# VH-VL binders against q9umr5: the designs that were tried, part 276

Target 1, 268 residues: q9umr5
Amino acid sequence: SYKPVIVVHGLFDSSYSFRHLLEYINETHPGTVVTVLDLFDGRESLRPLWEQVQGFREAVVPIMAKAPQGVHLICYSQGGLVCRALLSVMDDHNVDSFISLSSPQMGQYGDTDYLKWLFPTSMRSNLYRICYSPWGQEFSICNYWHDPHHDDLYLNASSFLALINGERDHPNATVWRKNFLRVGHLVLIGGPDDGVITPWQSSFFGFYDANETVLEMEEQLVYLRDSFGLKTLLARGAIVRCPMAGISHTAWHSNRTLYETCIEPWLS
Below, E stands for the ipSAE of ESMFold2; O stands for the ipSAE of OpenDDE; V2 stands for 0.75 times the mean of E and O plus 0.25 times the DockQ between their complexes.

## First folded at step 12 (VH-VL)

Design gj16 (framework fv_mavrilimumab)
Fold by ESMFold2-Fast, scan of step 12:
Structure gj16 (fold): chain C 268 residues (1-268), chain A 123 residues (1-123), chain B 111 residues (1-111)
Amino acid sequence: as target 1 above (268 residues)
Amino acid sequence: QVQLVQSGAEVKKPGASVKVSCKVSGYTLTELSIHWVRQAPGKGLEWMGGFDPEDGEPVYAQKFQGRVTMTEDTSTDTAYMELSSLRSEDTAVYYCATVSYDWETGRYSFDYWGQGTMVTVSS
Amino acid sequence: QSVLTQPPSVSGAPGQRVTISCTGSSSNIGAGFSVSWYQQLPGTAPKLLIYGNSNRPSGVPDRFSGSKSGTSASLAITGLQAEDEADYYCQSYDTSLSGWVFGGGTKLTVL
């Protein structure tokens, strides 16, 4: 009947935060086995993203093995980046729909309460000094910090995002691209009222240029060079873009209209 | 130092309603999520409902839907649970409890409990 | 009927170890929701003992520990003491019921 669904949370999340999402799935697709991975919760969500990828990989392997028909991923906020890496590093994943729920796919450049808590005296313009150090790269938030005014530092110091986006070379890039391209559907969700993801178009692979003007996915070098397969997926008809206004960052997993419009159609 | 103080014991006849109060001190009610749990004599704990800590709206257990109402008076820092159409099987100790989020672990728990209110339903 | 299944009783002698199981399903513990444990001494309100599977609130001795695997959770008590004699309840969230659920409770007797 329905493929199992695996949910990967974001920064400082709990499984409880996804209760509405699971209830919607149970209502529309009764009998679906849904698992929220309760790894790297709370403060542990600050651990380096490659460490989180390894832990989540160990958790998803047995779920995927029990579902030869395939699985769906719903990955929220920072969790969308974890899922990007999972799809690249796993040689044999059987993911049909990868649903990215307001995730900073091209990075983050915004002053949020999370950053003020962790770095209270830093402005977004100065955070590159901390994040692009070896110490800063031990924090998940810094793994996807993308300062458009210091793109050279981002390209050289990012230990995670620049590599999975193919913005900097890596020995495994060809294999990662091949693995990622096995996904059935890439469903991108986000919106202008999110309030945390900056720019919000990062959820759709858009991002700031040096003047803080947003360039959309098709104008990005990563797309033009097809570094990890976005151009190929778009040509294949496998990319779904589902923007919605009126939804704040913590409400993407608890809005029924969003679920029915953007998520439900992809949960075969 | 959150403290929850509940109203005193009550004896009701079948078909009546009871309204139990839970006074919050040491903190403001607007910053807390109050839930209600009951326990029949010699039996286990049963969740009845409460204000969702994320949504801020009351949510009720299916068993009590339609005959329980939970309200809050922020001016007096008091939460209320009203149960109508009382039956003998509603005889129980009724507890209020706070539901709190621990950012360090990413977990919710029922961390502070009231002393309980014994409600006896008999003819 | 309880959604989370606990043994009705468990016993041990002072200094021994006991384990209390809590068995759920795919709609609660199996779906990824965490487990809390509560201790209820006779005539008192429940007290939070363990939250988020394995975390202890301030004041709870490290003799108490929690764990979770698959659809089940366990509470372990080492170095049993007379004052540990109480009822113990596990708790999680259930998406089929859209609410919090408690286990049926386990009475611990210290011999």
Scores: ipSAE 0.828, ipTM 0.908, lowest interface PAE 0.8, mean pLDDT 92

Design gj17 (framework fv_mavrilimumab)
Fold by ESMFold2-Fast, scan of step 12:
Structure gj17 (fold): chain C 268 residues (1-268), chain A 123 residues (1-123), chain B 111 residues (1-111)
Amino acid sequence: as target 1 above (268 residues)
Amino acid sequence: QVQLVQSGAEVKKPGASVKVSCKVSGYTLTELSIHWVRQAPGKGLEWMGGFDPEDGEPLYAQRFQGRVTMTEDTSTDTAYMELSSLRSEDTAVYYCATVSYDWETGRYSFDYWGQGTMVTVSS
Amino acid sequence: QSVLTQPPSVSGAPGQRVTISCTGSSSNIGAGFSVSWYQQLPGTAPKLLIYGNSNRPSGVPDRFSGSKSGTSASLAITGLQAEDEADYYCQSYDTSLSGWVFGGGTKLTVL
């Protein structure tokens, strides 16, 4: 029988937003138990990511414990960062496929409607003043704000992304790397027409340099240093890259062609 | 404040069709998703269909596929539900309701309901 | 049969607590879809009572509360009043039917 699937949502999502994804899974893998975790929905999605990680951890532990054959994670947008941290902090996870669905794995540097709603007078060029303060780090969006023009502030002030990416040292880094490396497959999905994730290559561990030129994963220090295991996973053949054009940010979980091409093959 | 006002009671013969209207006031139809729910005398609520609040496409319950058509006229802020090939089992009160998203909770709900339209199918 | 199961009736005395259950499956409540509750007074249209498992719309008193666990949800009414005598319906989304579903309804009688 198929392994259970756990879905972790993003900013301002509802479980209803994943109805098409659940229907696709039921059509291709009938009998699969799929659970969308309805924690940190709506405004609560703005809570600090470490707080969200703790809550989602409590929810996934019993599901994983009941599935000795393993589970799959499908983690959308901001939810992909939650899942990155879950795989690192859990010394007993049994995740086979971690499917990261348009998640800003190296961070975000772009003006989006969400940021304009929260900080209407701020441009992306000055948001570092808010995000890299202790107050700003109490908001999930600021936990993965990565200003390429103030990388020194990002490295010093980020309480979440810089730590899970191994860009700043942490006492638990060795254990987090060991735990993350237990994942069977890291499936990265994203595309140029997303319109929210900036740069879109962040979904594939690419990111801006100081001139806003995108450097791909293999040129990143986190990859070259193998800080949390990306180089090891790639050498093992465990990283899957599935870019797709023509998909906007809110459509990744409701596009049948994307599901069949990028998600379905990894649900055993 | 949102108000939904439905058309008056109808009596139809088996095999006929009925078209129930739902007039939206206090708000614009384009910002709302209208769904239809019926209730046979002494029975429970049954969802028939509506416009998906995220996709904007009509979605019909499997039982009513091929017999129901839901449309909207944005110029008059009026939604319609037409049910064809009527049977005695279609005797029911038909309700329209708005489906709304609450950004604070991340939840959808059927938050406002029309007064209902009794449709009696009798020979 | 309804895909969400409710007891057909429940009763209580004024001032007491009653609980109405709503039992679903892995294709609806168990899949993570939220539960709403509706109150229908005799001869009236349904009224939204609880949405998103536990949230109250403006004007609904704290006496009404909702909860969800696993494949089931429940509505609790404390300090029961004569005015609470009504039919109560739970509702969720179901992926196997690709649509919204209602429970069969529970008639609450205030003794």
Scores: ipSAE 0.809, ipTM 0.900, lowest interface PAE 1.0, mean pLDDT 92

Design gj18 (framework fv_mavrilimumab)
Fold by ESMFold2-Fast, scan of step 12:
Structure gj18 (fold): chain C 268 residues (1-268), chain A 123 residues (1-123), chain B 111 residues (1-111)
Amino acid sequence: as target 1 above (268 residues)
Amino acid sequence: QVQLVQSGAEVKKPGASVKVSCKVSGYTLTELSIHWVRQAPGKGLEWMGGFDPEDGEPFYAQRFQGRVTMTEDTSTDTAYMELSSLRSEDTAVYYCATVSYDWETGRYSFDYWGQGTMVTVSS
Amino acid sequence: QSVLTQPPSVSGAPGQRVTISCTGSSSNIGAGFSVSWYQQLPGTAPKLLIYGNSNRPSGVPDRFSGSKSGTSASLAITGLQAEDEADYYCQSYDTSLSGWVFGGGTKLTVL
C-alpha cells in the first residue's frame, strides 16, 4: 500500500486550503493516509521558524514511527523551509519524497500583500532594517528575508535560513547534512507566475546576486560547497525540478494538472 | 454585524421545485460565502452546498448534485437555493449560513445562520 | 449513518460536567481538518459554539471547550445550566465526499 503523506502548510494557511490536494491523492492513490498538520495556523504562522520546527517535529515523530516503510512530505511555501529544517535536525527521519511546493528555499526578496499587512510603510529595499534586528527575527517571514544588497547583514543576523542553508557556520552543520541526505527524492516545484515568491527561482535554489541577476542553483556557493548536500543529491539523481507557468501562489495545492505532472509520480 | 433573513415557508407537491432566498444585511454579499444546510423534522443537520470561500465557485454535496442550484444576486445582497424534483423526504427546514475565515486562528466556521425556511412536500 | 459519529444523548445534573464525543476517520478529522461545534436550542437555528477545534466566538462562556486528538474531537461542558439543554452537532470537512459533514447530533438533557 502507499506510504503516508504529511502536509506542512505556509503563511496564514488552514488545513482546508489543502482539500483539493488530498482529494487528488485519494483519486490516484486510494487508501493513502494523508495528514495536514494543523499547527501554527493563522497568526501563529508568524512565530519564529525554529519554534515552528520544534512543534512540527513533535507532531511528525509518531507518524514516522508508525510507518517503517517511510513517509512523503508535501510542504507548501514557508512550510518548505520548516521541512528543510525537520529533515536536518531529525536523526531518524524516514522521508522518501520531500515535495517542495513553491517554497523560498534561498529566501525572499519581494513586496507582497503579507509584508504590507505586517509592515505597511516598508518597501523591500528597506525591510532589512527591521528583519535583521533581534525583534524582526521573532517573525517567521524575516527568518527567510534575504536582501541581496545587504548580504553581510543577512549572513550575520539570519537566525534560520543562513544556518539551514549552511551559509553561516553552525556546530551541528555536519550532522544536519548527514540527516538531510537520507531523503529519497527532493522534488522542487515553482513557476514564474507565482506572484509572491520573489525571485520565483528561489523555489529551485536560484537567487539574486548583488545586481539582482538570478543565478541558478549550480552557481550558488551553497551548491558548489555542498554545504547541506544539494550537489550530492543531484549526483545521485535525487533532485527533481518541475517548473510550471500559469500558476499563482495560492493555487499550487489546487491545480489538477500541476498535481498530475509534478506531485503524483513521487507518491509511492 | 451580519444578519441573514430567509424567505417564508413553502408547501409544494412532489415533482415541483422550490427556491429559497437568504438576504444579507450588515455586510455586502460579495465579502461573504453562503452555504445551505437542511434539517428534516426530528433529524440532524445536512450540508447541501455553498460558495467556496477560497475558490468563489459553488459546490454541492454529492446526493444533491443535479437537482440543486445555488446562486447569488449581489445587487440585492441575496443568495438563493433552488431544489428541483421534490420528494416527500425533502420536507425540512432549510438554513443559509455564512462561512468565514478567521485570520487570527487560521480557521473556517459557519458563523452566522438564517432563521430557517420550512419546506413541506405533500400532496 | 453520519460520517461523524456522536452519542445520540447525554445527560447530567446542574453544576456537573459532560463530554460529547465526535468520532471521525482518516478522510476528515484524521486528515487534519478542524472541528466546529453548534448548539441548537429547541425551535431555533443552530448557533456556532466552538470553531477550529477549541476557539470560542465572542459571547460563548468559558465553560464550553473543545479539543481534538487523532480522528476524534470532544466538546466539554462544565457547570451545567438548565439553559444548556439542547442538541449539539460537530462538523468537519471530508475529502472522500468533497464537502462539509455534520455529526448525527447529541441531545443534552439537564436533569
Scores: ipSAE 0.821, ipTM 0.906, lowest interface PAE 0.9, mean pLDDT 92

Design gj19 (framework fv_mavrilimumab)
Fold by ESMFold2-Fast, scan of step 12:
Structure gj19 (fold): chain C 268 residues (1-268), chain A 123 residues (1-123), chain B 111 residues (1-111)
Amino acid sequence: as target 1 above (268 residues)
Amino acid sequence: QVQLVQSGAEVKKPGASVKVSCKVSGYTLTELSIHWVRQAPGKGLEWMGGFDPEDGEPSYAQRFQGRVTMTEDTSTDTAYMELSSLRSEDTAVYYCATVSYDWETGRYSFDYWGQGTMVTVSS
Amino acid sequence: QSVLTQPPSVSGAPGQRVTISCTGSSSNIGAGFSVSWYQQLPGTAPKLLIYGNSNRPSGVPDRFSGSKSGTSASLAITGLQAEDEADYYCQSYDTSLSGWVFGGGTKLTVL
């Protein structure tokens, strides 16, 4: 009776990290088939996002095929960008709810422990030198690095995010938009206390301008141009925004109140 | 290299309590998650509980909830498992094990095990 | 009975291949939780043999390999040797029990 749920993880995650989320779903929607895709775990989460998209695509096809009534996606952190691309490249997806759980939908620009681990001598202000090189674009985190002070380099060098957001032209843009628009609901979740996603409003398609002032989704060119369908989805009533304070980046998938408020209502 | 050394064998009467220790060396206990697994004579492995490596809180298997308590003393790098209201069915070898995350693969495993402590419950 | 089902025994001759199955359900292996395998020699503590479905810790020979498909996992041992005679246990996480679960164990006899 309940639609299957597919979970796509983030950077350096494992399926074990979602145990609480699956337990919440089992409590409120018993009998739901929930699958956490254990692909691109650990160090493999650093592989280029287009490579991850192809691997996750192969994994979701048989699950979608077995569920003619549709499926739900819960996509965490970096995984939300994977799901964005999946919905665009699959001309046959049957996704009802796409639940984006604190994902940097407009990109990342922040000094975090993950960045210090991967690039210990780099500050956010100079990471553009690494990320916007061909070598840097072989790392997933660089695929969505969005330096607001070097937007020209981002637009030219980003092999993933600038293309999927329609910020740079691509031959497949029209088809990607058509495919993405088949989604039933786009549920955006995030909050000011995340501590990793910077700016946190990136989870809601907001982002920094050149002065590091956040402009919200409706002020973004991607929205105004309706590049991949955000304006159309909002007009259709298909975008849900669910911000919540008090939740750190690693706690989105293990907070019961967050689950009950932002996730549970969209699992039919 | 991590080594886990457990306390010696115990013989208890029904209704008593037993507290098994697990001394950690090679690493600091604050960086490790200790779990407890038992094995009755001639039977398989049974997970009892342990400190969750992600949230740091103790978690117990349902059948032991209410009569097992797991604690840690970071000053001596020693973990403890106390089981109360002992029954003859509790006769088993009790193991402590580390649960660790391998960042390369994104996987958890019970990677190092103590030598085991035999607890015999008889009257 | 165990939540993860293993055959109680398997046997093979030196040099042969044996496979040990581990059958789970939608609340554990089927939900995407990885499978670890442990070898227990008589009178000793279990030793990690395979983790994360198919990864070997340092010191475990290539003869041991793991795989996972759907709700099941398998441990394969090639080039069987006398010292491989032991009990083998699979393990995963189960969301219905909110805890770790082990298979019932398989006794491998080297003929």
Scores: ipSAE 0.821, ipTM 0.905, lowest interface PAE 0.9, mean pLDDT 92

Design gj2 (framework fv_mavrilimumab; at its last look DockQ between E and O 0.87; V2 from the best seeds 0.86)
Fold by ESMFold2-Fast, scan of step 12:
Structure gj2 (fold): chain C 268 residues (1-268), chain A 123 residues (1-123), chain B 111 residues (1-111)
Amino acid sequence: as target 1 above (268 residues)
Amino acid sequence: QVQLVQSGAEVKKPGASVKVSCKVSGYSLTELSIHWVRQAPGKGLEWMGGFDPEDGEPVYAQRFQGRVTMTEDTSTDTAYMELSSLRSEDTAVYYCATVSYDWETGRYSFDYWGQGTMVTVSS
Amino acid sequence: QSVLTQPPSVSGAPGQRVTISCTGSSSNIGAGFSVSWYQQLPGTAPKLLIYGNSNRPSGVPDRFSGSKSGTSASLAITGLQAEDEADYYCQSYDTSLSGWVFGGGTKLTVL
């Protein structure tokens, strides 16, 4: 029998958006119990990420308790950051595969249509003025806004991403690292044609330097310092990278070839 | 403000086809997903299919695959449902309904319904 | 034979509370898909009553409420009135059928 799968959605998503993904899983792994967590949907997806982590934590505890053999997480877009924090704050998670589906793991810095819709008069160059305030940090998008031209402000003001990435110190950092390292596989998925996640390499722990040149995961200070376990996981052979071109942001959970190539192999 | 007005009742013989129309007013058809639901006399609601609000392509219930075709004419703001090879069991009221996404809640619902079209299949 | 199971009938007196259950499975409500409820008065089209498990459209009184737990959902009607006499249908999405599904319907009689 297959391990249960828990799906965590992204910004402005619904459980309906994952219908194709669930159908693919049922076709290839019949009998798999798949649960899409219908929390923080719609406007509530803008709630602070730590609030979302608490709510999703309460929802995953009984599912994990019923599955002593372990569970898999599939976490889409913003949901991938929620899952990152869940794996760190839960002393007792039994996650085998954490499948991060086009999530901005090192943050977001882009003038996308979603951002223009939310903040129509804002540009990526000036959003730091809003996001790095206490008020701005009450919005999920600002919790992972990472302006490479104001890195000092990001490190000081980010209440979420800088902490879970170990870019700023936190009393719980050592236990968060220990908890995260219990994961069986970290499967990273993303691609150049996403159109929303900027830079797209953020899905693979790459990010802009001060000149907007992308540095890959192995060149990041968080990797080199092994702040939350990326270097250890890579050495263990537990990190899988699955980039795919030709897939837009809203299509990652509904592309059959993507599913067969990047997701299906990790759903034991 | 959205109103759905369906074509009038039809009487058909077994083996014939029927094409029901659903005219949209108060909103552009291009911004809506129209789905079709039928109800046999004294029975419950049965989803037949519709244009997927995320994919933009028609999707049909397995029971009707190969017999039903759903189309839209955006120039007249009219959606159509054509059902072929009619049987007596197809006697029902056929409803069109809008399927809308509420960004506040992140939920889909069948929020506006047409008045229904009675299709009677008799020899 | 509906994929979502409802009691065929429920009854109550004016002013009382009634609940209508909707029992699904791991392929629909259990998979995390939300539940909508529709009210159908005799001779009329269905009307959206509740969507997304517990949300009311504009114009639906607060004495109608919805909830979801595990593989099941429930519609509660408080302060029952004669005009509430109707058929009630739950609805969700089902991945084994790759489509929307309705419950078999519940006839509410106000005594």
Scores: ipSAE 0.838, ipTM 0.914, lowest interface PAE 0.8, mean pLDDT 93
Fold by OpenDDE, look of step 13:
Structure gj2 (fold): chain C 268 residues (1-268), chain A 123 residues (1-123), chain B 111 residues (1-111)
Amino acid sequence: as target 1 above (268 residues)
Amino acid sequence: QVQLVQSGAEVKKPGASVKVSCKVSGYSLTELSIHWVRQAPGKGLEWMGGFDPEDGEPVYAQRFQGRVTMTEDTSTDTAYMELSSLRSEDTAVYYCATVSYDWETGRYSFDYWGQGTMVTVSS
Amino acid sequence: QSVLTQPPSVSGAPGQRVTISCTGSSSNIGAGFSVSWYQQLPGTAPKLLIYGNSNRPSGVPDRFSGSKSGTSASLAITGLQAEDEADYYCQSYDTSLSGWVFGGGTKLTVL
């Protein structure tokens, strides 16, 4: 039998948003128990990510308990960060494949329409003034805002991304790394035509330097320092990178070719 | 507030086609996702199809695929449902309805309904 | 029969509490799709009563409440009134059918 699949949504998503993905799984892997976690939907997806992590943890624990052989996680957009944090704080998770579907794993620094409606008066270059404030960190988007021009503020004010990345020292860094390394495979999915994740390479742990030059995963300090286990995972062959062009951000979970190429192989 | 006004009752012979209209007011049709649900006399509600609220593509229930066509005229804010090869079992009240997303809760629902159109298929 | 299973009928006296069950499966309610409820008075079009498992649209009395657990949902009506006599339908999305689905409906009679 197939391992259960747990789906974690992104910002302002609904379970309905993943209907095609579930249909693909049902068609290609009949009998698979697939559950979209119906938590923090809509406006509630703006809640602090640590709050979301706790909520989702409560939801996945019973599912994992009923699946001693393991489960797969498909985590979309913001959900990918939630899942990474989830796997970091859980010392007893049994996740085989962690599929990060177009997630800003190294953060977001983009001025897209997706952000403009939330912050109509804020520019990309000035959002740090809001996001790196105490009240700004009460919003999920700010929890992974990564301004390359204000690294000091990011490192000191980011209450989520900087911590799960191990970029800021904290007492749980070693344990979180150990927990995250329990994952069987880390499947990273994203592409240049996403239009929302900025830079799109963030889905592959690439990101801007101080000159807004995009550096690859292997050039990142979190990798070089192996702060949360990326280097270790790569060394053991546990990281899969699946880039795909021609897919917009809202289509990653509804593209059959993408599913067959990047998702399906890891659901067995 | 959205209002849906449907065309009048129809009487058709078996094998014929029927086209029911649904005129939208209060909002532009381009801002809405219209779906169709029918109800046979004394029976329950049956979803026939509609335009997907996320991608705008028409989707039909498997049972009606190949026999139903749903279209929209944005210039008149009118949605249409055409059902061909009519059978006696197609006798029902046909409703148009909007499927809307509530951003506060992250949920979809059939929140506004037309008054219904009775279609009778008899020889 | 309908993908979502409801009891054909329920009844109660004025002032009583009644519940209507909606039983789905792993391909709809159990998959994480929300449940909505609709009230249909005799000779009228359905009206949205509950959406997103437990949310009430404006104008719907708090006597009506919805819940969801596992593969099932439930509509509860407290303080039953004569005007509540109607048909009630649950609704969700089903991945096996790739479409929206309704329950078979429940006729509520107020005694």
Scores: ipSAE 0.916, ipTM 0.950, lowest interface PAE 0.5, mean pLDDT 95
Fold by ESMFold2, look of step 13:
Structure gj2 (fold): chain C 268 residues (1-268), chain A 123 residues (1-123), chain B 111 residues (1-111)
Amino acid sequence: as target 1 above (268 residues)
Amino acid sequence: QVQLVQSGAEVKKPGASVKVSCKVSGYSLTELSIHWVRQAPGKGLEWMGGFDPEDGEPVYAQRFQGRVTMTEDTSTDTAYMELSSLRSEDTAVYYCATVSYDWETGRYSFDYWGQGTMVTVSS
Amino acid sequence: QSVLTQPPSVSGAPGQRVTISCTGSSSNIGAGFSVSWYQQLPGTAPKLLIYGNSNRPSGVPDRFSGSKSGTSASLAITGLQAEDEADYYCQSYDTSLSGWVFGGGTKLTVL
């Protein structure tokens, strides 16, 4: 029988958006129990990410308890950051595959429609003034905003991303790394035609340097210092990279070829 | 206020087809996703298909696949449902309805409904 | 292989509370798809009553409430009034059928 699959959605999402993904799983792996967590929908997806992590933690605990052989996570967009934090804070998780579906794992430095709605007079070059304030950190978008031109402000002000990356000293860093490393596989999915994740290589733990040149995962300080376990995980052969061109941000969970190539092999 | 006005009642013989229209006013059809739901006399509601609110593609319930076609004419703001190879069990009231996304709650619903079109299939 | 099951009828006296259940499966409500409720007065089209499990559209009285747990949902009506006499349908999405599904309907009678 197949392990249960837990789906964690992104910003301004609904369970309906994952209907095709669930249908693909049902067709190829009949009998798999798949649950899209019906929490923090719509406007509630703007709540601070630590609040969302706590709520999603409470929802996954009973599912994991009923599946002692393990579960899989499919985590889309903002949801991939929620899931990575879950894997760090839960010392009792039993996740085999963590499938990160076009998630801004190293942060976001790009304008989006919802940013224009929330902050109509702001652009990416000046959004650090809002996001790196205590007020700005009350919005999920700002919890993973990563301005490569204001790294000192990011390191001091980020209440979420700098902590789960181990970029700022904190008392839980060692235990969070240990917990994250209990995952069986980390599957990274994304591509150049996404149109929202900026840079799109953030889905693969790549990101801009101060000149907006993209450095790949293995060139990042968090990898080189192994601050939360990426280098260890890669050395185990547990990181799978599955890039695919031609898929826009809202289409990752409704493309059959993407599912068959990048997702299906990891849903044991 | 969005209003959906449907075409009048029809009587058809088995094997024929029927095409029901749904005229939208108060909004442009390009901004709405029209779905079709039928109700046999004394029975419940049955979803038939519509234009998916996320990707805009037509989708049909499995039992009607191959017999139903749903189209839109944006120049007249009119949606159409055509059901072919009619049988007596297709006798029903056919409703058009809008499927709308509420960005604040992140939810979809069938929020506006037409008055219904009675289609009677008799030998 | 499963559809949404509702009781065929429920009844209550004015001022009482009634509930209408909607039982689904792991391919619909249990998969995380939300539940909507529709009221149909005799001879009229359905009207949206509850969406997204518990949200009321403008103009729906707060004596109507909805909830979801596991594979089931419930519509509650408090302070029952004569005008509440109608048919009630639940609705969700189902991945086995690849489509929207409605419950069989519940006739509410006000005694």
Scores: ipSAE 0.785, ipTM 0.899, lowest interface PAE 1.0, mean pLDDT 92
ESMFold2 (binder alone), look of step 13: mean pLDDT 89; pTM 0.919

